# Ledger of designs, part 16: VH-VL binders against Exosome complex component CSL4 homolog (exos-1)

Target 1, 208 residues: Exosome complex component CSL4 homolog (exos-1), of Caenorhabditis elegans (q9xxd2)
Amino acid sequence: MLAETLVAPGDKVLDAIGEYRMGKGLYEANRRIFASVAGFVNVYGFRDKSDNLVQVIEVRRSEDQLDNELLPFHGAIVTAKVMAVGLRFAKCDIISIGDKVYKKRFSALLPKKKLRPLEPELSEPFKNFVRPNDYILAKVCEDAEIKDKFVLSIAEDELGVVLCRGRFGEPMQKVDWNTVVSTRTGKTEPRKMAKVPQKCTLPTQSVA
Below, E stands for the ipSAE of ESMFold2; O stands for the ipSAE of OpenDDE; V2 stands for 0.75 times the mean of E and O plus 0.25 times the DockQ between their complexes.

## First folded at step 4 (VH-VL)

Design s18 (from d12 with light chain S28D S30D; framework fv_dalutrafusp; at its last look DockQ between E and O 0.20; V2 from the best seeds 0.00; counts 0 for: pae E 2.5 > 2, placed apart)
Fold by ESMFold2-Fast, scan of step 4:
Structure s18 (fold): chain C 208 residues (1-208), chain A 120 residues (1-120), chain B 107 residues (1-107)
Amino acid sequence: as target 1 above (208 residues)
Amino acid sequence: EVQLVQSGAEVKKPGESLKISCKASGYSFTSYWIGWVRQMPGKGLEWMGIIYPGDSDTNYAGKFKDQVTISADKSISTAYLQWSSLKASDTAMYYCARFYDDSYGYFDLWGQGTLVTVSS
Amino acid sequence: DIQMTQSPSSLSASVGDRVTITCRASQDIDSYLNWYQQKPGKAPKLLIYAASSLQSGVPSRFSGSGSGTDFTFTISSLQPEDIATYYCQQSYSTPYTFGQGTKVEIK
């Protein structure tokens, strides 16, 4: 299941628990993650006391979407969906900031120059990093050239793609920092995957 | 003055190769994209592809990526559109245009067009 | 690829008339839409970008509006020199596709 997918109690959300810390609205059974409440699936990140980016998967109830008055701000870690890819900018919608999910999505840009830490002129296509319908963890940053728009960066190792699907809508499984594999076809595709610190992604809720 | 000047009309036979040009002047050639747009006789505009002369990065529409090559020579501020083997269906007016990508991308300067006629 | 559909394919109006043409995208393109004018025998010319922004040097009788999937282009008071075909183009997702064009003629 991807972020913003509507679920009912008992619906399966994930087949693996290793990549994400389990947030609210979920339970574990037989090493699989299920929804315990009705709502939508969300993935978000926050920095812990040791400055590690912790990635959390949760189910949010509809009532939690009604109050979204905190706007994206410089330095914030947000979850965004890649909507389209242009020549120098990908177009994204910001879905959530930390554990707060926006009822109304905010438009944002992901510049090609903010895909990697080190840039000369980046000649690699966007599809080697992100593709339409991917969900990413990104940092809100300022860009002097684009002052009136939200600008995102995935250049840091802990940022990047967190959820994506293949050609048939199947979940993709992370292989390494730049590769995912189709759970249906076994074929690989490039992506810039968010690095997951394994110690910090242990489940916080479980039904053993 | 800021302008794009294209090469003259071409009359060719099927199977022949062709390279048409688009020379830029009056602006920084390496700071803008140059795109190619086809217009078949009596028909609308079709986006073929685009090049960034500063690093030769290209992007093609799917139906054209196996049919044409887009290139640029920044030493003479000239972009090119090339066919290795022309077909009668390539008969069209070809425009080059400068594309400015400020996130809201658009073609703000156009060449006068090059008419290519391919017949036996 | 995003498909752009324009309507009508052609229209005739009198000098001084308000003329509107529409453009529909096959998916949400926010405000990433441009309008171009092509006079007979000439290259296209940019009139409107970002759905509603008037290009420098373009007369104020031309305007654009809309967002998402539905867009309109308006000539508030048609002039003889406005005889042309008008094209919309999305710049949201590559390849950047054009509509099929709307031919505007004066009666």
Scores: ipSAE 0.655, ipTM 0.846, lowest interface PAE 1.4, mean pLDDT 85
Fold by OpenDDE, look of step 5:
Structure s18 (fold): chain C 208 residues (1-208), chain A 120 residues (1-120), chain B 107 residues (1-107)
Amino acid sequence: as target 1 above (208 residues)
Amino acid sequence: EVQLVQSGAEVKKPGESLKISCKASGYSFTSYWIGWVRQMPGKGLEWMGIIYPGDSDTNYAGKFKDQVTISADKSISTAYLQWSSLKASDTAMYYCARFYDDSYGYFDLWGQGTLVTVSS
Amino acid sequence: DIQMTQSPSSLSASVGDRVTITCRASQDIDSYLNWYQQKPGKAPKLLIYAASSLQSGVPSRFSGSGSGTDFTFTISSLQPEDIATYYCQQSYSTPYTFGQGTKVEIK
C-alpha cells in the first residue's frame, strides 16, 4: 500500500522503519520515517552478499508520472501565502504552482537569507520584506538543513510580494519595488515587491 | 540528557552588575534559539528577549531593551543574561528556555530558573 | 505588541471536574499559540503548541482549541497533580508575549 504513494516533504511514510532499509529521500525523526523530498514512495528489494533479501524504502521523483507536476519541485515558481513571520523564517503556505492551484496547501519556510540576492544584513527585520497575509511569488529551493518543509526564495528581482493588505485589511498599492502605500491611510510600508510581468495573474482561489 | 542548567541564586545590592548563565547540553546549541523569561515574585511570565547562538542574532522586548544584555558563548554552549546596574525592581526569577523556531515556534525546554534578589 | 488576555485569573475546582481556560489575542495570530503549565516552585512546562497539538509525554486530558483571536485550554478531568498556573503564549510575532496566567486550585 506504500508503494507509489505521493508524498511531500515532512509527510510521514512509516511509523517505524521495521524491516526496511532506509533509502534516499527519507529521514528519521523520533523513530518515524518522513519524506525529505517530494515524490513517490518506492520499495525495491535486492539480495545482499549473504544472499539475504533486503528491502529498501525510498522516495523518488518519477519523471514519467503527470502526478509529479502536482507537487512543488525544486526550481518551480509558486504562489505562497505568508502565514507568519518568525525570527529566522517566514512561515508560508504554497497555494499554487504557476496557474495550477493546489487542493492541498503545502507548508513552506522562507528563510531570512533567501530574501535578497546578497546576504541580508542581520539588522534588517523580516517585516521590511514580507508580512503575514502577504501573497508572494517564490522559487522552491532546497536546503539541507530543512527537511520537513519546502523552502522558498524570493531573492530574485522577479520574486516577492504580489499582493498585500494593510492593517485594516485595505489593499496596498505599489509605490516602487521596495515600498507600498495604504489606500486607506496613505502610509507607506516597506515590502519586497515582485517585478511581475503584466500578464501574471494570481490564482482566483488565493483571494479567498 | 537534553537540559538547560542555570547558574545559582544571586543576592545583590542596587547598582551592582550581574551576569547569570544558562548551560545547554544534549543537543546542538547553535541550532536553537535561547529565550529569557522574567517572573517577578507572585507575578506572571514576561518574555525578555531571545538569542540565536549560531550567529548571536538577538531580539529584545521593548521593555527590556537597553536594560539587559543577552549573549551566548557557543564554545561552551552557554547563554547569558546580564545587568550593568541592578535595581530593586529586578528582583525576580529568571528562566532560560529553548525556542524551536521552525513551524509554529514554542519553548519546549526550560532551565530550572535563577532567583535574583536585589535589596539594599 | 500583541496582548494576550486570559480568563479567569484563578479558579477552584474538584478532582474530576472539567476545567476550561480561555485566552484572547489582541489581533489574529492564526494558530501560533502555546500553553504552558507551571507548578509551584517549578519552571514552566510546554503542554500544547500550535493551539491544539499535544506535546509529547503530556497526558491526553489536556487539550487546546481555537484559532485567530480566541483560544481555549481544557483539562477534561482535573487531577491533584494539575495544581498549577497555566499560561498562554503567542509565537506569531516578537515580542512573544504571555497571558497573565490562570491559577488552578483544587477544592
Scores: ipSAE 0.527, ipTM 0.790, lowest interface PAE 1.3, mean pLDDT 89
Fold by ESMFold2, look of step 5:
Structure s18 (fold): chain C 208 residues (1-208), chain A 120 residues (1-120), chain B 107 residues (1-107)
Amino acid sequence: as target 1 above (208 residues)
Amino acid sequence: EVQLVQSGAEVKKPGESLKISCKASGYSFTSYWIGWVRQMPGKGLEWMGIIYPGDSDTNYAGKFKDQVTISADKSISTAYLQWSSLKASDTAMYYCARFYDDSYGYFDLWGQGTLVTVSS
Amino acid sequence: DIQMTQSPSSLSASVGDRVTITCRASQDIDSYLNWYQQKPGKAPKLLIYAASSLQSGVPSRFSGSGSGTDFTFTISSLQPEDIATYYCQQSYSTPYTFGQGTKVEIK
C-alpha cells in the first residue's frame, strides 16, 4: 500500500487525512497532505488510554526507516512468527511492531494460557490454535515469572493467526475464526484466527 | 521423599498386552508433566511422549503415536504406558520422568526404569 | 522433528583432563538445550538445563555453553566418577528429541 512509498518534499501523500493522525514529515495544504521531507511513508498504530485504535501517518527520512528500532513494550501490538510449539509455550520471534519491521528478531513466548481469554476447563492441543511458521498478531504482556523474554497473548478476538501456510507451502484460506483450508488440498486445519478490524491494515512481514 | 517408582521387569510374548506403571510420591502429581523415554538395548534415549495428569493432556512423538497409550490415574498418583499388542521390537528399558515445564523445560526426576523383554 | 547430533560418539580421557562434547541442532533452538548423565545400569540424571544453567547439587566442574545450533558441554577436570554416557536434549519443539549420546571413559 501507501506505506514504504518513497516521497520527496512537496509530494502529495493523501487527498485527505481521514482517520489518521498527522505525524512528522507532513504538512496540510488545502485539506491535502504533503511530504515536508524526503523519505518513506510510514503508518503505525497504537491504542490510547481509552483503548481506541490510533493510526499515525508520517514521513521518515530514508536513513531513519531502519534506525527507528523501538523495543517491544508491554501493551504493544506486534507481528510474530511462531518458530516452535512446545508443551505449554510456543516459541516466537517478534518481527514487527505496528507497521515497522525490525531488522532483528526478538525472542518471545506465547503461553498456552494466553491463547484465548478464559482458561478452558478442557485441554485442547496447542496445534488447534497456532503452528510453526504461522504469523500472528499478538499483544506484548507482562509476566511476573518470565523476566528474560517477551511474553505474548493472542487471547483477544482481534489477535491470532494472520498468515499460515500448509505443508506444501501453499497459502491457507480463512474459513472462519477457528478454521483455515488449504488452497491446494481442500483439507481444513484448526487455527485461532485474528479478526481483522475494518479500520486497520494487517502488518507486513519478512521471512528472510 | 520425592520419587518415581516404576513397576518391575516384564517378560512377554509378541501379541500380548502390557501396562507398566510409574508411581509418584512426595510432590503434587497433578502439577507436573510425566514423560516416557525408551532406551533400546545398547542404544540412546528416545522421547516417547508425555502426559499432564491434571487434565490428561498428552503429546506423543510421531513414531509412538498410535503404538502406545500414555495415561494417568491421579487418585493414586500413577502414570501408565500401555501396549495393546507387543512386538519383539518393543524390547527395551522404559523410563518415566517428571518434566518441569516453565520457560525452560527439562526432566528433573527419573524413575528407575522398567525392562520389557518381548520374545517368542 | 529437530535432529540432535552429538560429537564424538565416544571418547577416552585421563583423570584431570578437560573433556568437551558438542551437540548440534538441525535448527535454531535458542538456549533450549539440556544435558543428562547416565551411568552404566542407572537412570539418567539432569546436569545442565537452558544450555548453561547448572542443576542443584551438580558439581561445578560441569558446564555448558552455546545457543542457536551449536552447544558445548565441558567437564573441566575429569574425575573417575564421571564415567558415563552424556546426552543432550532439546526442549524447544515437541517431540523433545535427544542426541545419540557420548560415552566417556577413563584411559
Scores: ipSAE 0.461, ipTM 0.767, lowest interface PAE 2.5, mean pLDDT 85
ESMFold2 (binder alone), look of step 5: mean pLDDT 95; pTM 0.961

## First folded at step 5 (VH-VL; from k8 with heavy chain D57E; framework fv_dalutrafusp)

Design k11 (at its last look DockQ between E and O 0.03; V2 from the best seeds 0.00; counts 0 for: pae E 4.3 > 2, placed apart)
Fold by ESMFold2, look of step 5:
Structure k11 (fold): chain C 208 residues (1-208), chain A 120 residues (1-120), chain B 107 residues (1-107)
Amino acid sequence: as target 1 above (208 residues)
Amino acid sequence: EVQLVQSGAEVKKPGESLKISCKASGYSFTSYWIGWVRQMPGKGLEWMGIIYPGDSETNYAGKFKDQVTISADKSISTAYLQWSSLKASDTAMYYCARFYDNYYGYFDLWGQGTLVTVSS
Amino acid sequence: DIQMTQSPSSLSASVGDRVTITCRASQSISSYLNWYQQKPGKAPKLLIYAASSLQSGVPSRFSGSGSGTDFTFTISSLQPEDIATYYCQQEYSTPYTFGQGTKVEIK
């Protein structure tokens, strides 16, 4: 049974949309249907004006109220907004854990050593990986010396930038694992991109 | 040979302008930060600021912000430290150094230093 | 700005002696601490990064330890060529401040 299947962002839900109408939490890529958020597959139906059965498929987030009150914990996958970028650390706000949006933001640090696997011969500025106002998919990790903030990592291939905008507020399109391109100017910018497909719906709403 | 070669010693009067240079060779100039470190006579080292020549991004220590200008010219692999109006208190040795900035950061290559003397 | 305080400001020791220099940060800097050696009339030279990692080509008599706010630098057996001033530097947060230096002399 397809309904109630647990999926993560980027998981294939269907080989083709077929007879379903696409609901929330899904996107189409390479003629296939993928989840854009973590959650459970849900199918529901109704009859239209012509008395045809219409079935809608969607992915909906967990509704567990206790999970909405849990602090970020070691190993959790979170969505965070990059607030500022320094030479050693980026300051981030954690917005959601999995598919559950927090009512408040939690402060976090993203150390430079957590941007990608160790590359000892490289000396690259932090901005080649993330920039202010980017949204990132990250893992909460522990650090022996940083005790007053959560610590994040985007070193794994699945983690990294999921949404960024260019100079004119335009969406940027993923070109490669380390490159985005402006949909308006055609100019490229470096980023460390999450492995999530090019179009993705974030689990969080825009904030002022 | 991987090296940083600085311009020669300078003797100046208060109020004069000055631009000292740091020429890099033997490595990709635009791929590493270059920093400037001051050492006043008989004193310790002071971190002044740093530049990434690839895009000219800079970061200054607060006491040096608006007192000096750090710049780079990619076409000749040269970084600069510049004063618009020197003061006697600017008398010091000035080092440029390459800052390796990956998981850990440190100055791994130093210029020979430029002595700047400012006196009436 | 993070202040780095070295102790002592100077010391004299005999060849073969164990020498220890301390560096205290005004706030936690994790392990983002470097040690440099500056011989008279020369530019500084990196010896240790990440509090305890020896730079390539640095003799093993040099070592570093510590994390947080308190760090130590040790020369296990002082040699004549080790006459220099030694500086710690934090690279946790800009400006990447240096300690005031420790002058090491023989005899």
Scores: ipSAE 0.092, ipTM 0.570, lowest interface PAE 4.3, mean pLDDT 83
Fold by OpenDDE, look of step 5:
Structure k11 (fold): chain C 208 residues (1-208), chain A 120 residues (1-120), chain B 107 residues (1-107)
Amino acid sequence: as target 1 above (208 residues)
Amino acid sequence: EVQLVQSGAEVKKPGESLKISCKASGYSFTSYWIGWVRQMPGKGLEWMGIIYPGDSETNYAGKFKDQVTISADKSISTAYLQWSSLKASDTAMYYCARFYDNYYGYFDLWGQGTLVTVSS
Amino acid sequence: DIQMTQSPSSLSASVGDRVTITCRASQSISSYLNWYQQKPGKAPKLLIYAASSLQSGVPSRFSGSGSGTDFTFTISSLQPEDIATYYCQQEYSTPYTFGQGTKVEIK
C-alpha cells in the first residue's frame, strides 16, 4: 500500500514506525512518521549481521518518473495561496509551478525573514506584506530551520502578491509595489506586490 | 521525559508583585513557543500570550497587554509570567503550554498549572 | 479578535451515547482549529488538531470535522473517563482564542 506513493514534505507516511526501520527522507513526530522530502515511498528489505530480516522505509526521488518533474523544487518559481498568517510563518498552499497547475496542493511556509532581501529580522508585521487569501509568486528555497515543509521566499522584487482581495471580497488594485487600494472602499492597504511583466498570467483556478 | 513543571501555588495581596515559572525538560526549549493560558475559577481557558525562547519574541492578547510580562531564560529552560501589581481579579489558575508552530499549530504539552489567589 | 462560540455549554449523556459539540468561529479560520479535553482538576490535553487530525495516543472514539466557520467534535461512544470540559481553539490568527467550553457529564 505504501510503496510508490508520492509524498511531499510534511505528509504523514505512517501512524507508527512499527516493524520498519526509518530510512532517508523521513522524520518522526509524535510517534508518527512524516516525509521530510518530496518523493516516493519505498520499502526495501535486507538481512542484518544476525540474519534478521530488516525492512526499511524511505522516501526517495525517482529520476525517471515524469511526476518528479512536477514537484516543487528548490529555485522554482511557484504560485501559492496564503492560507493563514502565523507568528513566524505565513502558511501557504503551492498551487502551480509556472503555467502548470498541480493536482495536489503542497503545504509550504513563508518565513517572516524571507519577505525582504536584507532584513533578516523584519520588524514590520506580516500584514504589511501578505494576508490570508492572497496569491503570491514565490521562490522555493531552503531553510536550515525548516526541514519538514516547503519553504517559500518573496524577497526578490519580482516576487510577492499578484492577486489580493479586500475585506469584503472585492478586488484590490495595485497602487504601487507596496500598496493596494480597495475597489469598493477606496482604502489603501500595504502589500508586497510582485514586479511581474504584464504578460504573466495566473493559472485559471477558481478563487475559492 | 518531556514535561513542563510550573512553580507552586501563590497566595498574595492586592498590589503585590508576582513572578511564576514554567520549567521545560526533555526537549529543545528554544525550538518551541511557550504560551500562557488563564483559567479563572469555574471559567474557561483564556489565551494570554506567547513567547519564543530562542529570540524572546513575544505576542500578547490585547486584554493582557501591559497587564503582565512574559519572559524566558533559555539558560535554564524556564518561562515566566509576572505581574507588577496584582488585583483580586487576577485570582486564577495559570497554565503554561508548549506550542508547536508549523503549517498547523497546537498546544501539545501543558504544565500542571499554578494557582494564584489574590485576596485582601 | 476571532470569537469562538461553542454549543452546548453543557450536556449530560449516558455511557455509550454519541456526543456532539459544535464550535463556530466569527470568521473563516479554514482548518486551523484544535480541540482540547480538560478533566476536573487537570490541565488541558490536546485531542484534535487541524480540525480533524487525531493526536497521537488519543482514542479513536474522538473525532473532529468541519472547515471555515463551523466545526464539530464527536465522541462516538461516551465513556466514564470522558467526563471533562472540552474546548475548541483557533490558531488562524493571534490571539489564539478558545471557545467558552462544553462540560460533558454522565447521567
Scores: ipSAE 0.805, ipTM 0.921, lowest interface PAE 0.6, mean pLDDT 90
ESMFold2 (binder alone), look of step 5: mean pLDDT 95; pTM 0.960

## First folded at step 6 (VH-VL; framework fv_dalutrafusp)

Design v1 (from k8 with light chain S93D; at its last look DockQ between E and O 0.39; V2 from the best seeds 0.00; counts 0 for: pae E 6.4 > 2)
Fold by ESMFold2, look of step 6:
Structure v1 (fold): chain C 208 residues (1-208), chain A 120 residues (1-120), chain B 107 residues (1-107)
Amino acid sequence: as target 1 above (208 residues)
Amino acid sequence: EVQLVQSGAEVKKPGESLKISCKASGYSFTSYWIGWVRQMPGKGLEWMGIIYPGDSDTNYAGKFKDQVTISADKSISTAYLQWSSLKASDTAMYYCARFYDNYYGYFDLWGQGTLVTVSS
Amino acid sequence: DIQMTQSPSSLSASVGDRVTITCRASQSISSYLNWYQQKPGKAPKLLIYAASSLQSGVPSRFSGSGSGTDFTFTISSLQPEDIATYYCQQEYDTPYTFGQGTKVEIK
């Protein structure tokens, strides 16, 4: 159903694929998305050769999870779980980088100033962007004042929430890139949803 | 060396105003949250709210929102808790405390407390 | 608001006894839980943060454990100077509420 959810073959993972690319371990039937293998739901992103962010959902078998020592690096696109929303930071655990799921979690901070591009003074509450138990696509970055933890950004339009559930564990339906609605209660919640890349590529002209 | 020093005990009547202070020394005042915690006689601790003196960002517990004002004066490294009109139910010990805010957060430095007594 | 419920409200124990205090949150707070000690007439003092991490200078007889909704604070061998009221506090979501406290006495 959502990321890190254990599923068996035939379990429903999503009501619709939405904007995700369907990865391994899934199949579509009657417009619904099901697990084709036993394992854990995983969501990740990467930039293709054209610098477009591609968002993938998959099911990984438990033995496919790797124990590795490679740390998240600056500029990397990671998937993180929001563990709590503090006063000036969301407290996150990095769970994967690209298509590689870490066996160990890495503590990270998502500063309020990293929620939107080039806006040094945000007036909106943190909860309008992310909430505990959300899964986000984020970029690992540096911060002049934070040196002892990984620092994340979702400022780019392509970064942000990729999976979230409502208070009853229900899937949330995207209304737009800043709003989700509970399929159970009909109530809306703000979120900064990760957007699909929209890139207008113009022909390059060489002067001979 | 690093400390929070609060103003002295107060005895007041209902309807009077009051502003109690919490002076920080030995650390960068504008770089840490300062919170206020109430303890009514014989009762436990209640989180009232906090302020980030660097930009005056505040967060109040709903019960205390509109009942008190939390403020800070960066020029003298002092945080304040104030009432415009005291009630007898405001009788309590009031602590200020520095909140360390990182992946984990906690009150790591406490003032000595200010006893406020409001009686007719 | 997240409610924090401590148990027991008070206890008496002999020097050398193991003392256990529990704290339950009204919703999951992961490991975002602190324990404070308040001796009579004094300001509170942080003992444990992140559910189980000892603050610098805190004796090793103090320990904490738990995650999610259920947390335990333990004094492995009660000492006379441990007479105090102990509070849990969640720092998962504002307001960062405290438990009601547990008074620990020697007898």
Scores: ipSAE 0.412, ipTM 0.715, lowest interface PAE 2.8, mean pLDDT 85
Fold by OpenDDE, look of step 6:
Structure v1 (fold): chain C 208 residues (1-208), chain A 120 residues (1-120), chain B 107 residues (1-107)
Amino acid sequence: as target 1 above (208 residues)
Amino acid sequence: EVQLVQSGAEVKKPGESLKISCKASGYSFTSYWIGWVRQMPGKGLEWMGIIYPGDSDTNYAGKFKDQVTISADKSISTAYLQWSSLKASDTAMYYCARFYDNYYGYFDLWGQGTLVTVSS
Amino acid sequence: DIQMTQSPSSLSASVGDRVTITCRASQSISSYLNWYQQKPGKAPKLLIYAASSLQSGVPSRFSGSGSGTDFTFTISSLQPEDIATYYCQQEYDTPYTFGQGTKVEIK
């Protein structure tokens, strides 16, 4: 997994630094090397002043490389699957950027504060907005508190859930922008639905 | 050194109040969750609840809701677990643990435990 | 609440043996499962996170696999220092419940 391997923030690049020197776009945690930025792993060598061969490992982002494989970038609209809802974040897998579907999934976090334009009250549960196995249209954004993962937002009205299933795996139908109904039970559930579906690609739904 | 240090063993009677502590050092206290785990004598681990010291967001397991109070003082990097009125059934080892919350979450740092004995 | 069921509750094996512990979740939890080791009289220690990722500093004889509802923890070659109780724990949804534990002993 070294030369020209596409990595995302938080991806493990090496189990140990070994004989490499750490270049840009990497950080060390617990003696493991992780990507701090999205890009391609690059290894290059040079001879130091003592004529020793030094190998440097880095993560490089280039426009030329992006032409071949687009990475999530700030401001990009993506389709993501909600994998789990945690304490502060919904855990998401980015499955597409714009209309391009990728085989590789990019791990992302959807913070609770990015569910609405204004930070929601702590008393408002995530389940009112998104649930596991939902597909969302989201914008990639930055968060000062999250440095090692892609960050998503669905705060804009045009962003939100585009596809969801009920507890029995049945399709849910949109009632309005804040409500879905089970096709099996007829029970309604809250969801933040995207008002203006934009470029969205939905793969075959499977529960891993 | 990164560590969690818990307060010492407690011997109490039923009806008494108790507050035990977990002091963090070596890392940003406000950037990680602190969970509490109960282990009754000879039994397994029980997730009690968790607090984010940065904003004091707190979550409890249903079994422990209103039975205990979890709090934190970020000024001294200390988390607390407290009872207003102890029961004999509260006799157990109590662990605090740091919870790393990211795409995946786990308890990667544990305190040494605080033994609480409640007997008449 | 998500229930985590471990099997077996206890086992005894010889040094060098392959040990396998299973954990089943009452519902799908994807890969949001951790394994902990607790030695007698000690606090738990994280061994595996994300179902299969080995924690730093943990010997390679420990491994985890599985996704969804069924997970497996393996010690490829049991060592005397591995005497402990092992716990699975889901972090898919609160409360972050533990399995009942598996006590591993040496014959």
Scores: ipSAE 0.835, ipTM 0.923, lowest interface PAE 0.6, mean pLDDT 90
ESMFold2 (binder alone), look of step 6: mean pLDDT 95; pTM 0.961
ESMFold2, look of step 7: ipSAE 0.032; ipTM 0.553
ESMFold2 (binder alone), look of step 7: mean pLDDT 95; pTM 0.960
OpenDDE, look of step 7: ipSAE 0.780; ipTM 0.912

